VHH binders against Shikimate dehydrogenase (NADP(+)) (aroE). Designs and how they scored, part 6

Target 1, 275 residues: Shikimate dehydrogenase (NADP(+)) (aroE), of Thermodesulfovibrio yellowstonii (b5yj55)
Amino acid sequence: MITGKTKIIGIFGDPIEHTLSPLIHNEAFSYLGLDYCYVAFNVKKDKLKEAVEAIRALNIRGVNITVPHKETVIQYIDELSDEVKNIGAVNTILNNEGILKGFNTDVNGFILSLKDEGISMKNKNFLILGAGGAAKAIVYGILKEGGKVYIYNRTPSNALAIKEKFKKFGFIEIVEMDKSVTEKIDVIVNATSLGLKKDDPMPLNPELIKPEHVYCDIVYPETPLMREAERIGCKVVGGIGMLLWQAAFAFKIWTEVEAPIEIMKKTLNKLLTKD

## First folded at step 22 (VHH; from k5 with R98K F103W)

Design q6
Fold by ESMFold2, look of step 22:
Structure q6 (fold): chain B 275 residues (1-275), chain A 121 residues (1-121)
Amino acid sequence: as target 1 above (275 residues)
Amino acid sequence: QLQLVETGGGLVKPGGSLRLSCVVSGFTFSRYEMAWVRQAPGKELEWVSSIYPDSGTTRYEDSVKGRFTISTDNAKNTLYLQMSSLKPEDTAVYYCAKGKYYWGDNRFDYWGQGTQVTVSS
């Protein structure tokens, strides 16, 4: 029951209607008996400054930030974590008595999504498809964990920018999309939004995927390439794990309590198996 | 030495067609976004179309979709723009351009000299 003592958590994005985050977090709050409420706010680009200042004015405990605001919001935040400084994107804000602290839980979200499935990263060769915001978090996480990155993007200048930015953290090289691109690869990661829409091109020729590969996709619940990887016999990790773990880390940041992972998993499974 | 050389411009009646070509040298053509960019008289540069030769992915500015087709011959390092159903508004100097770093000033780092397309009458 919401009262005058309930702490408010929000999410800012545009569009925001289909976000699963309110249900995931509100079920977790209810399960633990925490007096918090999570609400979605559709925030247009030209209103972002006002929305961020409202965090202070309304004493909102914190917010998630999603597209299109993850980079532009930084200019309104007082303190940034090291991962935010390195990546240049925020997905989580904590309001600590009027001081806004920015975090990026997508990094640890990706790392734990793989570890939870028994996949270690140290000295493994990762093929990263894409060079957008998700790719930055994923590349940073892999390098931090001692993995090796081979990145491909259809706009090569974007891949080069990532290589130049992150090369100080470990091994990263740009690759061409040819028939041999996967021959030394352990883990293939789709870090693009390709597969969300019906007629999206596949980011990789499925004939280049072998049973010994691990295939990871940030898209959920399913993409055509995930189905092909399953048919081939790969270990497949969809985007649900990253969603879960980024939410769990944000939950701990706001509440200072460990997230009830099994409850959050159950909530996600129910939401994604409906219809 | 990087070089981009456009040909194929000229005068055409409304509704007509032209095919622009751009021969490229001095870099691995297939590894970069290649684009057509135009500048109408007294106007700023306007991106028209891009192709990513390694993936075959194409993109078009809304006003030219369905009328213009970008393509490549990767073995010959040649970029094409097939223009159909031309309108007076398409009158411009058309430049061939090579992509560069995502975060730099100016999205493209190498340009051709341009070829004039004039749609008149």
Scores: ipSAE 0.000, ipTM 0.099, lowest interface PAE 17.9, mean pLDDT 87
Fold by OpenDDE, look of step 25:
Structure q6 (fold): chain B 275 residues (1-275), chain A 121 residues (1-121)
Amino acid sequence: as target 1 above (275 residues)
Amino acid sequence: QLQLVETGGGLVKPGGSLRLSCVVSGFTFSRYEMAWVRQAPGKELEWVSSIYPDSGTTRYEDSVKGRFTISTDNAKNTLYLQMSSLKPEDTAVYYCAKGKYYWGDNRFDYWGQGTQVTVSS
């Protein structure tokens, strides 16, 4: 029950109605008996500054940041984590007595999503499809863990930008898509939004996928290419893992309590099976 | 149900210009790679140019860079190829093509009937 002592945690995005974050976090709060309430705020671009100021004014404990505000919000944050500094995107804000601290839990979210499935990144070759915001976090995570990155994007300049930004952290190279592109690859990561829409094309020709590959999506619950990868015999990692772990890390940042992972998993599964 | 209809081909002299159009029906190409491909007599199908209509990202084969411009009118669901400084080597049937995958080799699954482009003195 919400009382005058309840602490508020929110999410800023546009659009925001589809977000599962409130359901995930509120269930976790309830399970642990923590007096928090997670709510979604639709924040337009021209209201982002005011929204961030409202965090202080209303003494909101923390806020998740999602599209389209992950980069633009940085200018309004007092302290940034190393992940944020390197990636240039915030997905989690902590309000500590008026000081706003920015974090990016997508990096560790992705790392843990693979580790949770028994996949080590060290010395593995990753093919990254896409060069957007998600790709930056993923690339940084892989390199941080000692993996090698091969990146492809339909906009070569975007891929180049990522290479230039992250080459100091490890091996990263731009590749062209051809029949041989996946020969040396251990893990394929779709870092695009493809799969969210019903009529989205598959991001990669399934014929380029081999049974020895691990295939990863950041989209949930599943994509057509994920299904094909499964059919081919690949180990597959859907976007649910990343979603779960990024939430878990955010949860800990705000509450200083370990997230109830099993409860969150259960909640997510219930929510996604209803679709 | 998917249909691609090319127009704008013709006979031109070397150094001339043509503008090809492709009207798409049955799907929205905003999330797909749209391309122009060409086939000269006795030669294999050759990729010419691609565009991703949602982002406006374009790519060209080396032989047409600086001479050809691919573009779209999303509102009209139409793909264009502006060709300038045409050469005899550009003579071919030009096809509008839909990408089967977002990325990848052999990545087209639908073509139109094509439009003939002939460059001759």
Scores: ipSAE 0.266, ipTM 0.661, lowest interface PAE 1.9, mean pLDDT 93

## First folded at step 25 (VHH)

Design g3 (from k5 with R59K F103W)
Fold by OpenDDE, look of step 25:
Structure g3 (fold): chain B 275 residues (1-275), chain A 121 residues (1-121)
Amino acid sequence: as target 1 above (275 residues)
Amino acid sequence: QLQLVETGGGLVKPGGSLRLSCVVSGFTFSRYEMAWVRQAPGKELEWVSSIYPDSGTTKYEDSVKGRFTISTDNAKNTLYLQMSSLKPEDTAVYYCARGKYYWGDNRFDYWGQGTQVTVSS
């Protein structure tokens, strides 16, 4: 039950109605008996500054940041984590007595999503499809863990930008997609949003996927390409893992308590099976 | 329901210009690779140019670089190919096509009926 002592945690995004974050976190709070309430705020671009100021004014404990605000919000944050500094995107804000601290839990979320599935990144070759915000976090995570990145994007300039930004952290190269592109690859990561909408094109020809590949999506519950990968016999890691672990890290940042992972998993499974 | 309709083909002299149009219906092409592909008599299909309407990124085969310009009007859901300095070897049926994949051979899943371009003196 919400009382005058309840601490508020939120999420800023536009649009925001589809986010599962409130359901995940509130279930976790309830399970642990923590007096928090997670709510979603639809924040327009022109209201982002005011929204951030409201965090202080209302003494909101923390806020998740999602599209389209992950980069623009940085200018309003007092302290930034190393991940944020390197990636240039915030997905988690902690309000510590008026000081706003920015974090990016997508990086560790992705890393742990693979580790949770028994997949090591060190010295493995990753094919990254996409060059957006999610790709930046993923690329940084892979490089941080000692993996090699081969990045493809239909807009080459975007891929180049990522290469230039992250080449200092490890091996990253732009690739042109052809029939041989996946021969040296261990893990394929779809870092695009393709698969979320009906009739989205596939970011990769399934014929290039081999049973020895690991296939990863960042979207949930699954994409057509994920289904093909499964059919082919690949180990697959869906976006649910990243969603779960990025939430778990954010949860700990705000509450200083370990997230109840099994409960969150159960919650996510229930939510996604209803679709 | 998906339809691609090419127009603008015709007979031109060497050095002339043509502008091809492809009107798309049944889907929003901004999410896809949109391409022009041509087939000359007795030859295989040849990729000519691609555009990614969401980003505006364009690609050309070497033989048409500097002469052809691919563009879109997203509001009209229309793909264009401005051809200049046309050569006899540009003679072909020109198809607009939607990319199923962003790369590779036979990566297109929907095609128009084609428009004939003939370059002859």
Scores: ipSAE 0.415, ipTM 0.738, lowest interface PAE 1.2, mean pLDDT 93
Fold by ESMFold2, fold request of step 27:
Structure g3 (fold): chain B 275 residues (1-275), chain A 121 residues (1-121)
Amino acid sequence: as target 1 above (275 residues)
Amino acid sequence: QLQLVETGGGLVKPGGSLRLSCVVSGFTFSRYEMAWVRQAPGKELEWVSSIYPDSGTTKYEDSVKGRFTISTDNAKNTLYLQMSSLKPEDTAVYYCARGKYYWGDNRFDYWGQGTQVTVSS
């Protein structure tokens, strides 16, 4: 039951209507008997400052931050974690007695999504497709875990920006598209939104995928390329794991309690199979 | 119904210019690599130029760099090839093509009918 004692967690984004986060977190709160409530706030760009200050004014315990605010919100946050400083994006804010602390749980979300599937990252060669915000978190996570990054993006300057930003953390090189690009690769990662829409092109020619590869995709619940990788015989890791684990880390930041991962997973699976 | 329709071909003298157009329908134009590919009489297909309409990123075959310009009008779902300083070697049927994959790996899944360009005195 919602009372005057209930702690509030929010999410700021625009648009925000289709987010799954309230359902996932509220089910987790209910399961653990935590007196929290998670609500979505549609926050326009020109109102972001006011929305962030409202976290303090309304005694909101914390918020997630999604598009388009992940980078611009930083200027309104009092303290930043190391991963935020290195990536330049926030997806989680904790209100610690009026001090706003910014975090990025996408990094550990990706790392745990692979580890939970038994995939080690150290000394593995990763092909990263894309150079957007998700790619930054994924690249940073791989390098911090001792993996090697080979990045491709159709706009080469965006891939170069990532290489220059992250090369101090480990091995990262830009690749060209050719028929040999995957020969030394252990793990292929789609870090783009390609596959969300029915008329999206495939991010990679399936002929370049071999059974010994691991295929990872940030898109959920599935994409045509995920299905093709499964047919080829690859280990496939879809985007549900990254979504789940980033939510679990944010949950722990706000509540200081371990997230009920299996309950959150059941909630996600039920919601995604209704689509 | 997915369609790619080329226009703008013709006969032109060496040193002249032509602008080819390709009107597309039946798919989200901006999400695909779009390309011009040509075939001279009795020769193999030769990739000429590609563009990603959403980013504006372009690529050109070496022999046409500086002479040809690929572009799009995304509001009209139209691909263009502005050809200048034309040479007899540019004589070919020019095809508009849609890339199958995010990467431009010379795989195209839809083609237009082609438009003839003839460069001759």
Scores: ipSAE 0.030, ipTM 0.509, lowest interface PAE 6.5, mean pLDDT 89
Fold by OpenDDE, fold request of step 27:
Structure g3 (fold): chain B 275 residues (1-275), chain A 121 residues (1-121)
Amino acid sequence: as target 1 above (275 residues)
Amino acid sequence: QLQLVETGGGLVKPGGSLRLSCVVSGFTFSRYEMAWVRQAPGKELEWVSSIYPDSGTTKYEDSVKGRFTISTDNAKNTLYLQMSSLKPEDTAVYYCARGKYYWGDNRFDYWGQGTQVTVSS
């Protein structure tokens, strides 16, 4: 029950209507008997500053940040975590008595998504498809865990930018898309938004995927390339894991309580099986 | 359901220019590789140029670099190929094509009917 003592947690995005975050977090709060309420706010780009100020004014405990605001919001945050400083994106804000702290739980979310599936990242070769925001978090995470990154982007300058940004953390090289691109790869990661729409093309030719590869996708619940990878015989890690764990970490940041991961899993699975 | 319709072909003298258009329907090409390919009589299909409409990134085969320009009008879902300094060896049927994979390997899954380009004195 919502009372005057209930603490508010929010999410800022545009569009935001279909976000699953409120359902996931509120179920978790309820399960643990925590007096929090998670709500969604549609925040336009030109209102982001005001929205962030509103966090202070309204004494909102914390806020998730989603597209398109993950990078632009940084300028309005007082303190940034190391991962945010390195990747340049915030997905979680904590309001500590008016001081806003920015975190990025996508990094650890991705790491745990692989770990949860029994996949070690250390000394593995990763092919990263994409050079956007998600790619930055993923690349950083892989390098932190001792993996090696091979990144591809249709725009060479985009791939180069990521390489230059993260080369200090470990091995990262730009690769060309050819028949040999996956020969030395252990894990293939789709770090693009391809798969979100029904008519999206696959980001990679399935003929380049072999049974010995692990295929990871940040899109959930399923993509055509995930299905192809499964057909081929690959270990497949979908985007659900990353979604789950990024939420779990955000939950912990706000509440200082361990997220009920099994409950969140059940909730998420239930939501994603509807359609 | 998916349709690509090429226009703009014709007869032109060497050194001349043509602008090809391809109107796409049935899908949003902004998330695809869009390409021009051509086939001359008795020759195999040849990739000419590609563009990623979402980013504007373009690619060209060596023989047309500096002469051809691929572009899009995303609002009109239209692909263009501006051809200049045309040569007789550019004579071919030109097709608008959709890349099968986003990170393309010069494989395409949909084609238009083509438009004839003839370069002759």
Scores: ipSAE 0.319, ipTM 0.704, lowest interface PAE 1.4, mean pLDDT 93
Fold by ESMFold2, fold request of step 27:
Structure g3 (fold): chain B 275 residues (1-275), chain A 121 residues (1-121)
Amino acid sequence: as target 1 above (275 residues)
Amino acid sequence: QLQLVETGGGLVKPGGSLRLSCVVSGFTFSRYEMAWVRQAPGKELEWVSSIYPDSGTTKYEDSVKGRFTISTDNAKNTLYLQMSSLKPEDTAVYYCARGKYYWGDNRFDYWGQGTQVTVSS
């Protein structure tokens, strides 16, 4: 039941109506008996400042930030975690008595999605497909864990920008797409939205994938290439894990209570199997 | 319904120019590698050029670099091949093709019917 004592968590984005976050977090709150409510707010670009000021004015406990606000919101936040400073993007804001602190849980969300599947990252060679916002968090996470990054993007200048931004954190090189691209690679990561639309092409030719590879994809619940990687015999890590763990880390930030991982996972899996 | 329809072939003298067009429908054109592939009389298929319409990135077979230009009009879902300085060895049926994979490897899953280009005196 909502009362005058219920703490509010929000999410700011545009569009926002298809987000899975409210159900995942509200089920977690209910399971633990926490008097919180998670609400989605569709926030237009030109209203972002007012929306952030409202966090303070309405004593909202915290918010997630998604597309298109993750970078521009930074100018309105009082304190930034080291990860935010290094990446330049925020997905989580905590309101601590009027002081807004920005975090990025996508980095650790990715790291934990791999660790939870028994995949270590140190000294492993990662092929990263894409150079967008998700790629930045993934690249930073890999380098932080001592992995090596080989990045490809169809727009070469975007791959170069990531290399220049992140080369101070570890090994990162730009690769060409050819038949040999995966020969020295341990983990292949789709960091693009390819596979989200029904008519998307596969990100990579499955013949370049071998059973000894790990295939990771940020898209969920499944894609044609994920199915091909399974058929080939790879360990496959879909985007569900990253979604789960980023939510769990944000939950801990807001509530200071360990997230009920199995409840959140069950809820997420149920939501993603509906058609 | 997925379709690739080529036009613009014909007879041209050595040194001449020709523009091929390929109108596509039934898929998100900008998300795919699009290519021109040719087959000379009695020969195997040869990849000529590819473009990714969303980024504008292009690739060319060595023998056509500097002479052929691949391009798109994304509003019209149309792929073009501008051919100049044509040589007799450019004589072939030219096919418009869709790349099977986002990161191309000269594998194509849909083909047009082809258009004949003949370069002769």
Scores: ipSAE 0.033, ipTM 0.519, lowest interface PAE 6.2, mean pLDDT 89

Design g3 (from k5 with R59K F103W)
Fold by OpenDDE, fold request of step 27:
Structure g3 (fold): chain B 275 residues (1-275), chain A 121 residues (1-121)
Amino acid sequence: as target 1 above (275 residues)
Amino acid sequence: QLQLVETGGGLVKPGGSLRLSCVVSGFTFSRYEMAWVRQAPGKELEWVSSIYPDSGTTKYEDSVKGRFTISTDNAKNTLYLQMSSLKPEDTAVYYCARGKYYWGDNRFDYWGQGTQVTVSS
């Protein structure tokens, strides 16, 4: 039940209607008996500043930030975590008595998504497909965990930019897309948005995937390439894990309580099977 | 039904120019690699150029760099190849093709009927 004492948590994005975050978090709040309410706000680009100001004005406890605001919102935040400083994107804001703190839980979300599946990253070779915001978080996470990154992008300059940004954290090299691109790879990661649309092409030729590879996708619940990887016999980690764990970390930041992971998993599973 | 229709081919003298067009129907190419490939008599199919219409990123084979320009009109769902400084060795049937995968490895899944380009004095 919502009362005058209920603390508000929100999400800013555009479009926002499809987000599962309200359902995930509100279920978690209910399960734990926490007096929070998670709501979605469609925030246009030209209203982002005003929306952030509203966090203070309305004494909103915290806000998730999603596309397209993860980078632009940084200029309106008072304090930034190390993750944010390194990757240049915020997905979680905490309002602490008017001081806004920015975090990025995608990094740890990805890390835990692999760990949760029993996949170690230390000294593993990762092929990263993509150079967008998700790729930055993923690359940073892999390097922090002691993995090696091989990155591909159709625009060489984009791959180079990522390499230059993150080379100080570990081994990262740019690769060319050819028949040998996966020969020394342990884990293949789709860090693009491909798979969100029904008619999207697969980001990688499945013939380059072998049974010994682990395939990771940030898209959920399933992509054509995930299906191919499964058919081939790969261990597959879908985007659900990253979604879950990034939410769990955000949850803890706001409430200072450990997220009920099993409840969140159950909720996500129900939601994604319903569609 | 997916369809690619090439036009603009013809006979030109060395040093001449041609502009090829490919009208795409049945799908939106904005999230695909779109390419031009060519096949000369007695030779294998050769990749010429690719573009990603969403980003505008382009690629060219070495032999056509500086002479050919690939472009798109997304509103018209049309692919173009502006060819200049044409050489006899550019003589071939030119095909418009869709990349099979986003991260292209010079594999394509849909082709047009092709248009003949002949460069001769």
Scores: ipSAE 0.380, ipTM 0.729, lowest interface PAE 1.1, mean pLDDT 93
Fold by ESMFold2, fold request of step 27:
Structure g3 (fold): chain B 275 residues (1-275), chain A 121 residues (1-121)
Amino acid sequence: as target 1 above (275 residues)
Amino acid sequence: QLQLVETGGGLVKPGGSLRLSCVVSGFTFSRYEMAWVRQAPGKELEWVSSIYPDSGTTKYEDSVKGRFTISTDNAKNTLYLQMSSLKPEDTAVYYCARGKYYWGDNRFDYWGQGTQVTVSS
């Protein structure tokens, strides 16, 4: 039941209609009896300033930020977490009595998705496919945890930009296309949206994957390459864990209450199994 | 339905120019490596050039670098190969092909029927 006292949480993106976040958070609010409502807002690039100003004007408690706004929104935020300062991307804004604070819960979301599966990151060699916003959070998280990054992207200049930005935090090198690229790799990560649509190309030739690898993908619930890695004998970590944990961390930022992780997980599983 | 349809082949004198086209349908063109591959009489397939339409990044085999230009018109889902300073050694069937994997390892899963290019005096 929504009243005049209900606190509003939003998400800004374009397009936004495919987001699962409203269902996950609203079920969590209901379960805990928290008087909050989570709403999706389709915000075009040329309207971002007005949308952010509206957070203050409408007394919205906070918002998630997704594609394409994660970087450009920063110019409108009053205070930034250390992770945001280092990455240059925001996925979570808290409105603290008119002061907008920016956070990035994707970093810890990724880290915990691996730790929750028993995967240690320190001194491990990671192959990162992609150089977009998700890749930035993942690269930063790996380097912060003492892992080593080998990055590839179809646009080499984007991979170089990430290397130059993050080399001060640890070991990062750019790899070329060749058949030996995975010889020293422990964990392979798809940090692109490839696999989100059924007609997407597979991110990596499966012949390069060995049973001793861990294969991670930010896409959920399942992709052809995840299935192939499973058949090869790899440990496979899909994107549902990262989605869950980034949401849980944002929930705590807004509500100051621990997220009901098992309820959120059950909600996600129901949505992704079509029942 | 997935289709790659080449046009623009023909007979050209040495030193001439020719433009090949490949109209693509049935998949998101911009998310794949797109390539031209050729087969001269009695020879194996030879990769000629690739483009990643979403970034515009191009690559060329050494023997055609500076003479051939790969490009796309993403609004028309069309791949082009502009060939200049043609030599008799460029005589081949030219195929439009789609990259199988993100890394562009020159493995291709869909091919056109090919278009004949003949460079002869």
Scores: ipSAE 0.025, ipTM 0.505, lowest interface PAE 6.4, mean pLDDT 89

